# Miniprotein binders against q9bqp7: the designs that were tried, part 173

Target 1, 240 residues: q9bqp7
Amino acid sequence: VPQNWFPIFNPERSDKPNASDPSVPLKIPLQRNVIPSVTRVLQQTMTKQQVFLLERWKQRMILELGEDGFKEYTSNVFLQGKRFHEALESILSPQETLKERDENLLKSGYIESVQHILKDVSGVRALESAVQHETLNYIGLLDCVAEYQGKLCVIDWKTSEKPKPFIQSTFDNPLQVVAYMGAMNHDTNYSFQVQCGLIVVAYKDGSPAHPHFMDAELCSQYWTKWLLRLEEYTEKKKNQ
Short names: E, the ipSAE of ESMFold2; O, the ipSAE of OpenDDE; V2, 0.75 times the mean of E and O plus 0.25 times the DockQ between their complexes.

## First folded at step 14 (miniprotein)

Design we4 (at its last look DockQ between E and O 0.70; V2 from the best seeds 0.73)
Fold by ESMFold2-Fast, scan of step 14:
Structure we4 (fold): chain B 240 residues (1-240), chain A 103 residues (1-103)
Amino acid sequence: as target 1 above (240 residues)
Amino acid sequence: SERIKRLEELAKEILRLVEELRKITDDPYVLHLLDMAELLAEFALDAAKRGDLEEAEQLLKWAIEYLEWAVEEVKKLGVSPEIIERLERVLEEAKRTLEELRK
């Protein structure tokens, strides 16, 4: 139980579109301040067990690939993730400049992997857009807010190679989504309410991506866990 | 607690560098390496405070590895010589701290 509980949903907001909504997806630029980001909070509150598991995985990979091979592998994972996000932003954006990006970004196995998910995505309201929770003092950059099978969702795109690297905990992905959701629901730059989340895991070999849908109840459960992580981060920061 | 004080100063120095670099670059790999170095240095400090110097040494060795990789990656990005020098200075301080811990 968090000491500084705050609701994830805003009772003054609706998920229904209205006439005042922008015709193009919002893209609020991320402003740097001393305010911590969602990814920063989650990274800095990893458990000792998670870190040791990651280090053991790293040691095994280095034994197989060599140090240079491991560095190449890991940097490539991050590069492919970045390119995947850039391609998805381009595909989902109505803006012509974004659609004119490098054509090679649009033809990866990861993009093939998500095609069946994309056909169920519509009503895009935000892309690569900054969110800030002014009361809880954190910021984030969310991937996408759109309707998935008729439900307005914060959508987070993930890439996976089999076996997937232990770069981040599977427990942290839902926390990231609800952190963005709670921030957006209370951010004055936005006027709508999001109550659902979607984590889409895309595969390098083009195998069909796996959607992990989170309804309002599940989001509320993960929100409590996010508040605990934020509290841990704040306390840790205060003691340094 | 000379060893604890030195680890404490190092962890704070790494934190300052990570915060500064996050304002300069959004490269996810570089930020990952820096965040891991910071986290591992903090765990090393916690281990030392518990009296587990062997675990503190191992954690600091891992933190140094991430710092070394971060310096290498930052050099490839055409970042200013000043920021590279600051990273190298922190890396050398981390190596000195590790040698003090081994004594």
Scores: ipSAE 0.697, ipTM 0.867, lowest interface PAE 1.1, mean pLDDT 85
Fold by ESMFold2, look of step 15:
Structure we4 (fold): chain B 240 residues (1-240), chain A 103 residues (1-103)
Amino acid sequence: as target 1 above (240 residues)
Amino acid sequence: SERIKRLEELAKEILRLVEELRKITDDPYVLHLLDMAELLAEFALDAAKRGDLEEAEQLLKWAIEYLEWAVEEVKKLGVSPEIIERLERVLEEAKRTLEELRK
């Protein structure tokens, strides 16, 4: 249905990383420019119905917590998500001096929640790394590229509690992954491609995280939906 | 009508203020609040152009609330008191304009 279809995979690029690559994960700096980010595209293409539902939920929370209490709750959820990603980057980094820092960070419920998943993660190739799709004109910051149970994946780490005022819908989680994947596969800063995705949902109480694996076929199906959202965003900006 | 034009002007003023605030901070939390204000103001502009006055007013109320929240967070980042005072005055004026239009 998208008018400007583009493939998610690059047939001219290896789907197997070079074994002689450096063991230090890639961390390409994010350049904040005029082209939109994945998260901005998804947020700006929320439907009016989704926004009305969000506002009703917000009002319920304000009735329960008060205005200041709700703002504090939201700020804490955002901070906990940020700290979760920072902790995972630290844990997955090969730097040995981070061991002591890592153990202090392991005393959070979210980090305990993902421990069983981390046992199946190896071969980390990128952490908190920028991607850019020059043809489709969007950027992103992916969380991790690593092997999960022997499959090289773009991995996205999620906390089970998200601040609703900033939300992309949970339906958007697969779109975010495939958007990063498509950008990476066509970004000249990367020499290889990735065809699988993994979404890991962690729980604050330390309950075992739930992994959502996406094979190449599923990624291709969600890629089409991402292209529709990107097209919708582009049309919106043309009318402004 | 005159009421529709005033609502359109308010929505556009909110959009201009969102862009101004983006220039003074890169804080991701603030930027997320600003993105919500932008989306709501754009929905409100569309509603006003369709003549859906009650919907436009509600959407603008929500957009202003996100913008107020963003200014509160910018204050915590140590932006100069002169900038904060100006932003708070602009927001108070926007709230008064919207309340006047809802009557």
Scores: ipSAE 0.743, ipTM 0.883, lowest interface PAE 0.9, mean pLDDT 84
Fold by OpenDDE base, look of step 15:
Structure we4 (fold): chain B 240 residues (1-240), chain A 103 residues (1-103)
Amino acid sequence: as target 1 above (240 residues)
Amino acid sequence: SERIKRLEELAKEILRLVEELRKITDDPYVLHLLDMAELLAEFALDAAKRGDLEEAEQLLKWAIEYLEWAVEEVKKLGVSPEIIERLERVLEEAKRTLEELRK
């Protein structure tokens, strides 16, 4: 049980989406602060076993690709992810901002992969927007807040070369989503609350993306796990 | 043992290098590399404290590899040559220290 319990949902915020669809999605810039990001917390609290598995994988890849080849591979993975997020931001942004759509960004297998998911996405409230949890002292940059199949969600877009048909195969992504939800629900920059999460795994080959929907119950379960990871991080940093 | 102490010191030096690099860049890819280096150095420090010297050495080797990669990426981002040269010197000293300790 977390020592520092904090709710994921804010009882002071109405669960009813205020009918005023903001005409423009929020885009709050991430401020450079001493406050740890969600990604940092998750990465710094990886288990030793996980780290050894990753390093063994890295060493195998270096043997296969060479050191420079592996560096290039990793760089390309990051670049492809970045381009995918940029393309999605462009797609999900209001039409008036669309004048400078780099058509080349839209020509990817990942974008093809998510087309069927995008059909169910509406009511975009935020895109690439910073969230801060003041009480728990962490920050994050969320990809998207929108309605998926009529439910307001924090949506996290992921790229993969391998199928991830189960939410369990998404590693710490569920924790990331609920961390963003909890922060947003208590961030004064946001007037609304989210109760659901969605992880979308897009595939390079254009095969249909896997949506992993997280209801309020599942979000609450992962929230407890997130709090434990945050406590572990905090304890680790106090001992340094 | 003197070897344990030196491994602990090396781990702490790597952690200092990570913190220095964090001050000069916000590039998400570089930050990822730095997070890996930090995590590995912390595990190495713990291993050294437990007397698991071989594990500590291996973890430090991997941490240094991530730092090397981070410095290379930071060079591409146009960071001051003077800062880079300083970081490279410290990194090379760390590598030499590790090699000495592995023997």
Scores: ipSAE 0.749, ipTM 0.891, lowest interface PAE 0.7, mean pLDDT 91
ESMFold2 (binder alone), look of step 15: mean pLDDT 85; pTM 0.857

Design we40
Fold by ESMFold2-Fast, scan of step 14:
Structure we40 (fold): chain B 240 residues (1-240), chain A 103 residues (1-103)
Amino acid sequence: as target 1 above (240 residues)
Amino acid sequence: SERIKRLEELAKEILRLVEELRKISDDPYVLYLLDMAELLAEFALDAAKRGDLEEAEQLLKWAIEYLEWAVEEVKKLGVSPEIIERLERVLEEAKRTLEELRK
């Protein structure tokens, strides 16, 4: 159990739509500073076993692609991820027009992969929006907050080039989602409550994306694990 | 003893380079590479203090690789040639030091 426990859900907030809620999705810019981001906390608290596993994967890829080929592959994964997120923000934003976007980007396999998931997404409340937990002192940039099959979710969009594995570990994806959720639920820039998460893995070849839904109970379980990682990060930085 | 001290100093040098590069770029890929280099160097420092020289050397080798890739990415972003040349020189020196310690 974490020593500095704090609840993920805010008892004074509701997940029901309010007439005073803005009609346009919120997009609060991320102000980078000394306060650690969710991704930095998770990266800096990876276990030695996880790091060695990733290095083993890296060496196998280098044997197959060459060092320059591997560098190109890895940088391209980040670039395509960025483009995928930009395309999704455009598609889900009511103020964006498709004519203003790169037509080739909108025809990507990743966008085709996610179409069946998008049909179940509505009531978008936030897109590419900054969150800060003022009490626990961490920040993040979440992808999307919207209703998925009628439930308000923090939605995280992931890309995959199967059969090759991702660069980043998938073990921390649920922790990332609940960290954003807990921050948003206690961030004064937001007025609603999120209790569910959704991780969507889209494929480059256009095969159907895999949705991984997290209900409130599962989110609470991962929240405890996130608090432990945050505690570990804080203690590690005190000792440096 | 002396070899442990040299590995610890190399790890600390790598950590200093990571901090310098964090001030130059906020690109997500560059930050990922720097985060990996930092974590590996911290593990290497811990391994050296425990006397696990083989693990420390391997971790430092990987940390330097990530730093090299980070410098290459920063170079593409239009940082001045003077800064890039200095960073490349320091990294080459770090690589040479590690190779000498590994024999």
Scores: ipSAE 0.625, ipTM 0.847, lowest interface PAE 1.4, mean pLDDT 85

Design we41
Fold by ESMFold2-Fast, scan of step 14:
Structure we41 (fold): chain B 240 residues (1-240), chain A 103 residues (1-103)
Amino acid sequence: as target 1 above (240 residues)
Amino acid sequence: SERIKRLEELAKEILRLVEELRKIDDDPYVLYLLDMAELLAEFALDAAKRGDLEEAEQLLKWAIEYLEWAVEEVKKLGVSPEIIERLERVLEEAKRTLEELRK
């Protein structure tokens, strides 16, 4: 796939807000269909080396925690991630529904971890919103689109436990962000353009989250890698 | 060979199962486990096609582990008996495929 025929940025779009309701962030529901999701493409195009590294890590964890302990640990990672995303969506929503929120969602160490990042986030345009690249035929559910330190970004929230991070979740974060960005920039449900990304790694113990900012140049570089992964997935699908 | 045919059939069944569960908006953890099983089964197929039966066996053993965990999780979630039965059938097919590789 020629990368220049499928650019990440849409020259027909601007950074100006153009939502149907400027006070409410967009939240388009994800419609499951035969079109692959970003996470599906990335998961199914992991290299053999990455898989062996994951299995080696898994065996070390099982040695320490036991098989049941490891299963509980991994299940809990998914649960904590879900709760963290739900809390962030609530916090960033313009809704005055604090009374309807689970107080436990707002008191987690992960939320404490991101407080300093949230102070620099404003102008939220989309939350937990579906994106689809019309031409490249992939879908995704992005976490957030907002201004971070004055730059409109696709923001992806990640959770991490310092002594035992879930290794698989770290491999393809930049590719996931640019895939969402490229899809949104070419999705008719949206009218604005995003050129920057932000990966925020929050910690369970409440220690300060790490922001990993991606400017337009870096996004373009990762976009090329994402296109290769998408092509690899398409080839696999063709052969199955 | 029969080994390659069984691995192809297994990989296709896991793919179909993942796609069907995704349409019903199944649990993200279950989908993760099934996606891992599918990928590992595909790598096992590639190894078998290259004649590397030792690597194919190891990869398929890992795939079976993820399928076993997926079965356990769907039982905990109380999903329909039909889904549980289908997952158990895929798991049994994977175990039979492993036995064929060992021959």
Scores: ipSAE 0.617, ipTM 0.833, lowest interface PAE 1.5, mean pLDDT 83

Design we42
Fold by ESMFold2-Fast, scan of step 14:
Structure we42 (fold): chain B 240 residues (1-240), chain A 103 residues (1-103)
Amino acid sequence: as target 1 above (240 residues)
Amino acid sequence: SERIKRLEELAKEILRLVEELRKITEDPYVLYLLDMAELLAEFALDAAKRGDLEEAEQLLKWAIEYLEWAVEEVKKLGVSPEIIERLERVLEEAKRTLEELRK
């Protein structure tokens, strides 16, 4: 049990849309300060064993691709991920500001991969929007909040390259989602409650994306693990 | 003892360089590389304090590799050549220091 337990859900909030909700999805800008981000907390609390496993994978890839080849591979994975997120924001937003970039990615495998998921997404409430947990003192930038198959979800879009996936902390993806959820549920910039998560893994070759739905119970379980990681991060910084 | 102290100093220097690089970029990929370098340097500092020289040296080697990649990436983003040249100089000094300590 975390020393500083706090509930993920806010009893004063509803998941039902109301007439005062903005007609345009919220896009609160992220303002960097000394408050740690979700991604920084998770990265900085990786175990030594996890880091050594990642380094072994890196060394194996370098043996296959060469050092410059590996750097190009990893930078391209990030670039493709960034463009994928930009295309999705454009597709899901009523404002078509990124339409020109969207055109370049509409024929990509990643966008093809998520088509069947997008058909089940509606009622978009936030896109590329900042969240802050005032009490637990962390910030984040979530990808999307929308209804997936009728359930309001924090949706996180991931890219995966087959057959040689760029190794990321896949088990941290659920923690990232619930961290954003808990922050949003207690952030005064938002008025609604989110109780579900969705991790969508899109594939470069266009094969159908894998949706990983997280119901309220599963979110609560991962929330406890997130609180432990946050506590570990705080203890680590106290000792410096 | 002296070697332990030098490894701790190198780890702290790497941590200072990470913070300096964070101030000149908002690029997610570069920030990821810097986060990895920070974590590795922090583990290296802990290993050095525990007297585990082999682990500290290995972790510092990896931390420097991530910093080198980060500098290469910020160079592509159009950061001032003067800033890049200074960063590359500091990194070369760190690499030289580590190589000397490993001997």
Scores: ipSAE 0.579, ipTM 0.823, lowest interface PAE 1.6, mean pLDDT 85

Design we43
Fold by ESMFold2-Fast, scan of step 14:
Structure we43 (fold): chain B 240 residues (1-240), chain A 103 residues (1-103)
Amino acid sequence: as target 1 above (240 residues)
Amino acid sequence: SERIKRLEELAKEILRLVEELRKITGDPYVLYLLDMAELLAEFALDAAKRGDLEEAEQLLKWAIEYLEWAVEEVKKLGVSPEIIERLERVLEEAKRTLEELRK
């Protein structure tokens, strides 16, 4: 799939500063269907080498924690991630007051980790919102679209713990962000253009989160790689 | 050739079970386990077609392990006992088939 036929940025769109921007962030529900999600495409196009390295890591973890311990560890990673995203959505929603917020969600080390990043986030336009690329036929659920240090970004919140595998999908995080960006820029439910990405890695111990900013050029480079992964996924499904 | 056909059929059975389980829940953790099982079963099918029986058997073993974990998690979500019973039966049959093929 040539990149020139499927650009990440929509030439029909421009950023609309204060023009027709909703005062309430958009939250379009994700509907489960036959159309593949960004995360499914990325996971289903992992290399065999990556899979074997993950299995080797898993076996070492099981040796240390036991099988039940490893299952508990992995389920806790997903649970803490879910709670972190719920807390961020609550914090960034302009319709919630301090009295309405759940203090238990706001007290985690991950939330403390991300405080300095949140100070630079404003103009929230979408939270936990579904995107679909009609032409390329994929869907996704993005975390946040907001201005970071004055630039409109697709923002992806990640949690990190010391026992995380070194070879995990960190390299796929930029692909995930640009996939959401390209979908949103071509989704009729949205009217604005996003050209930048931000990956925020928050830490369980409350140490300062690490922001990875992606400018328009970098997003375009990763978009090419995402298109290749999507083509690979589509070809695999045709051959089944 | 008979062993290859049986490995291919087992991989396809695992892929069918993954699709069935995806219809039961939208839980992110379960979906992650199912996605891993699908990827491993697809690699196993490719290995079997290439005649790499040892790799196919190893990949199928891992795929079944992810499916077992997925069924355990689905069971915790309060799905019908009848559905769980059927899923567990099919999974035990898959495990038995793989053990027979490894002989």
Scores: ipSAE 0.593, ipTM 0.831, lowest interface PAE 1.6, mean pLDDT 84

Design we44
Fold by ESMFold2-Fast, scan of step 14:
Structure we44 (fold): chain B 240 residues (1-240), chain A 103 residues (1-103)
Amino acid sequence: as target 1 above (240 residues)
Amino acid sequence: SERIKRLEELAKEILRLVEELRKITDDPYVLYLLDMAELLAEFALDAAKRGDLEEAEQLLKWAIEYLRWAVEEVKKLGVSPEIIERLERVLEEAKRTLEELRK
């Protein structure tokens, strides 16, 4: 259905590691540009229904916490998410990249939540690494590319505060994953093929994280939806 | 018609404020607040063009709220007091304009 269809998978690439592949996970820095990021595209093409659901949640939270309490809560969610990702990068790196380890960051409830998933993660190839789709003209910063239960995946780590829903929308998480996947599969900074995705939802109270595995067929289905969102974003910007 | 035009003008003013604030910060939380204000203002503009005044007014109220929070966060980042004062004045005027239109 998209006007500018492009394949998610690259037939010239393999998911098997080469002997010449670096032993250290890739970490390509994100270059600030006018090129839109995956998160920007998804946020700017949210549906009215999604926005109203988020506003209803916001009003309920404000009723419970007060406006100042809500603002502190939401800013803290962003801070905790950043710390969670930094801790995971540290844990999954085969080399000590941090000059000094903060042991307290490694003992958060979110890290406790994800322990069972981490036991099945190996062969890390990229961490906090930039991807760019030169043909489709978008960029992104993916969390992790590693083998989960023997399958090479783009892995996205998410935090959740049940029973209170997290502030950031989970509606588009699969689209975010496949957008990164499609970009990486066609990015000259990478040489391998990724066909699977994994969304891991970690909980603040340390209860076991939920893994949401996406096989190649499911990734292809979400890829079509991502292309439609990208097209919608591009059309909006052309009409300004 | 006049009410529709005023709502459209207010939505466009909010979009201009979002762009101005985006130029002075790279803070992820502030950028999130600005992105929400932008999206809400765009939906408000569309609602106004369709003649859905009640929806447009509600969306603008939410957009202004996110902008106000964004300004408060930027103030904590040490931006010039003169710039903050101007932004606060414009936002308060936008809020008053919306309250007058909601009658």
Scores: ipSAE 0.592, ipTM 0.842, lowest interface PAE 1.5, mean pLDDT 84

Design we45
Fold by ESMFold2-Fast, scan of step 14:
Structure we45 (fold): chain B 240 residues (1-240), chain A 103 residues (1-103)
Amino acid sequence: as target 1 above (240 residues)
Amino acid sequence: SERIKRLEELAKEILRLVEELRKITDDPYVLYLLDMAELLAEFALDAAKRGDLEEAEELLKWAIEYLEWAVEEVKKLGVSPEIIERLERVLEEAKRTLEELRK
């Protein structure tokens, strides 16, 4: 149990749109680097078991690709993820014309993979937007907040090169989503409440993306685990 | 006891190198490699304090591997050759220290 329990949902907020909601999705820039980010906290609090599993995966990949091949593979995973997020922000923003660079990004297999999910996404409220939990002192940059099949969700876009997924990104995806959710629900830059999460895993070959929906109850369960990770991070850094 | 102290010192040296490299770049991939090296070195420090020398040595080996990859990546980003050469030299010394401690 976390020492400093704090609720994920804000009882003073509604998840329904109102007349004061902006027609353009919010995009608050991320500026604070002394306050830990969600990804930093999660990376620095992986369990010993998770680390050993990741190292075993690394060793298997190096046997297959060689050391240089593995390094190129991992750097490309980061590059493709960045480009995928840029393309999705472009698609979901209220833009009528795309730049040449954006048009090239839209032709990837990952974008083809996610088309059927995008058909169910509407009412976009935020894109590539910073969140800060002032009470719990962490920040994050969320991908998207929108309605998925009628439910307002924090949506996190993931890329996967099945059958060889990048294992690191699979352990903490739900924690990342609920951390952003809790921060947004208590961030004064936002007026609404999010109670659901969605992790979308898109595939390089264009095969249909897999949506992993998290209802309010599941989000509350993962929130407790996120608070424990945040506590571990804070305690570890106090002793350095 | 002396071997434990030397493993702790090596882990702390790796943690110092991670902080130096973080000041050089904002590249997400390099930062990922540095985060892995830091985590592994912290686990190695804990293992050494518990007297688990075999685990500490293996974790330090992995931490050094991530640091070597991070240095290779910052080299591609056009960081000064003088800085790269210093980092490579310190990293090679860390590798030798670990080999000496392993048997």
Scores: ipSAE 0.482, ipTM 0.788, lowest interface PAE 2.0, mean pLDDT 84

Design we46
Fold by ESMFold2-Fast, scan of step 14:
Structure we46 (fold): chain B 240 residues (1-240), chain A 103 residues (1-103)
Amino acid sequence: as target 1 above (240 residues)
Amino acid sequence: SERIKRLEELAKEILRLVEELRKITDDPYVLYLLDMAELLAEFALDAAKRGDLEEAEALLKWAIEYLEWAVEEVKKLGVSPEIIERLERVLEEAKRTLEELRK
């Protein structure tokens, strides 16, 4: 057990709809400050072995694409991801918001890939919304909170040029999802309880996206691992 | 001993550059590159303190590469040419220092 263990779920909250819940999806703006983000904690606590594996992959890619080609590839991955998230936010938002956005954002293989998943998504509660864990002192920006096949989930949208049929292939993505979940469950800007996660891997060629569902038990297991990463980050920064 | 101290100084300089670059942008891709440079430089500092010169040198080389990419990306974001020129000069000096130490 981590030294600073804290429960992922809030016993004072319910996962059932509440009459006081807002009618439109929440979008709390992210305020960047000295409090670390989920992504920074995960990046800064990579193991030396993971870093060396990443560098070996980088060198193989540079051999294939050239240095400039690799830089273009990497920056394009971030750009495609950003555009994919913008398109999904537009699709899942109220109709007035959708009409005000660039229709070209909606035309990609990634959006085609995710269509069958979107048919099972309803009851959107939050989109591109900030979460903060006041007790554990971290922040994050989650993609989406909605019902997937009747279960309220923190949903994380990912892009990939290659199929990823197993959750293990998503690396730290499960930790990211549960970190957002734990923060939201204890953030006073939200009133509901989320107990499930969903990682959706969309493909550039439009082939069907793979949904990786995380039930409450799996979320609890990854939550313990997230707490360890957060503790590592905090200890590392105290010594610098 | 002298080589160890110079590697530690270089790692600390790289860490200072990362913090300076963090103040001039919040672009996600640039921040990712800076996070990688910071992590690599921190591992390099630890390696140098342990006397592992080969590992420290490799890690510093990779850290500098990520910083160079970060500066290239920041150029595209409309940061002043004067700031970019200064950052490029400091990075070129860091590269030369590392090459001298690797010899």
Scores: ipSAE 0.576, ipTM 0.816, lowest interface PAE 1.7, mean pLDDT 84

Design we47
Fold by ESMFold2-Fast, scan of step 14:
Order: structure tokens, then C-alpha cells, then sequence
Structure we47 (fold): chain B 240 residues (1-240), chain A 103 residues (1-103)
């Protein structure tokens, strides 16, 4: 139980689109600050067990690929993830064109993997947009806010060559989504309310992406866990 | 206790180096490596204070590995050779210090 509980949803806001909302998705730039990001909080509050498991995985990969091979593999994971996000932003934004997509991303199958999910996505409200929780003092950069099957969601796009390859992906993805949600719901740059989350895991081989939908109740449950991680981070940094 | 103090000093040096590297890049891949080095160094500091020297040394070794990879990646981003040379020198000294402490 968190010591300083705060609600994830803002009673002053509606999840329905407002007529005054921009027709173009919002893209608030992330400004560097001393205020911790969601990713930093989660990474800095990993358990010792999680860190040792990750290190053991790294050692196995180095044994298979060599040190340089592992560095190339890891670098490619980040690069392909970046390109996948750029391609999705382009697809979901009317301002960009298909010709700007990475040719290698099309070859990898990630875009084919998400086609069936994209058919159910509409009403895009924000893309690659910064959020800040004024009261809880954290920031983040969310991937997408849009309606998925008629429900407004914070959508997080993940790439994988197999299901859940990393500890962070396995345990912390729901926390990341609800952290963004809570921040957006209390950020004055936004006027709407998000109550649902969606984690989409896309596969390199083009096999169908796995959508992990989180309703309002599930988001509330993960929000409590996020508050505990944030509290742990805050206490840890006060002692340094 | 002298060995504990030296392990604590090394962990703190690694944390300082992480902060220096954060100022010269915002590349997500490098930041990931810096975040891991920071976390490992913080666990190493805790292990040293608890008297778990073997764990502290292992954690510091892993932290230094992430820093080496971070510096290598930062070189590819066109950072000043003078800054890179200084960072490499400090990192090499940290490696030598750890090797001496593990003996």
C-alpha cells in the first residue's frame, strides 16, 4: 500500500472527444528536466533478482553471439524499435507519407504483424507526446492515445522476436502504460481522460501481434503498483 | 574496512562517470546502458556496506562493462575526441582499481 495515494482518473475530465480538440494528433515535445521519467523510475527500482536474471540472460547471449554480436543484436533491437515507432506514427498521422517508412522494417514483418490491430484503431488523439504529472512529479513520452475497439486507450507498441524477451517487458509494461495514463489525466496540456490501456507486442516474423487490453479496473490495480515503485524511487534518491 | 571503503569509492566514481555521460548524449541505447551501470553501482554500494565484498565486486565488474559499451557507442555519435579520451582514461583506471581490489 502506497503512503501517498493519488487517483489515476481525473473526475473533472471526460473520455469523450471534445469539439474543440484538435483534428491533428497532439505531439508535445519532451523537455529534459531533473524530474524523473517513467522509464527511469522503473529501471531504477528493478529488484536485485530481476537484475541478476537480466545479467544471466546477457551472459547466455554473449556465449551464443560473441560480445560484438551481442552488442550488434542489442543495438538492432533499439534501432528496429525506433523505426517501428516512426512507421506507426507515420501511419497514424495524416501529415506523413508511406514513402518515408524504413524498407528494412517492411522486410522484418513488424508492420504486417500489427495490421489486424490497426484496423481497430481510430480517433487518434496524441502521438509520441510528452506527459507530466504535476502533483506526483514524473514525466514520460507516450507512444499513442487512440480509440481501440471504441475505447480510448494509452497504446504502447512493443517489438519482439519472441514473446516477452526482457524482464522489463515481462513485468513492467502495464506499469509504464498506467503511469502515462495517470500523468496525461492530470496534465494541463491535455483535456480528455484515458481509462484503458493497450500493450501491442509485434513480431519480426510477421506473425499476428498480441494485444493486451487493460480495462479501467485493471489499470487501477496496476496504478497502485506504479505508485509503490514511484515511492521507492523517491525514497532511494533522498538517501543519495 | 579499508577494502570496503575502496569499493564504495569505486562505486561512487562509476556513478559520477554515468552522470558525465548523461550530459553528452540522449541516445536511448546509450541511456539504457547508463541506467544499468547506475543501478548495478548502487547495488554494489549497498553490498559493500553490508560486507558482501564478493557481490559488490561482481556488480562493479558488470557496471564497468556497461560503461565501456556506452563510451564505445558515444564515440560513434561524433563526440569530441578529447572528451572520449578523458572518459576512456577514467574508465581504464576504474578497471585497474577493481582488478587490484579483487585480489
Amino acid sequence: as target 1 above (240 residues)
Amino acid sequence: SERIKRLEELAKEILRLVEELRKITDDPYVLYMLDMAELLAEFALDAAKRGDLEEAEQLLKWAIEYLEWAVEEVKKLGVSPEIIERLERVLEEAKRTLEELRK
Scores: ipSAE 0.584, ipTM 0.827, lowest interface PAE 1.6, mean pLDDT 84

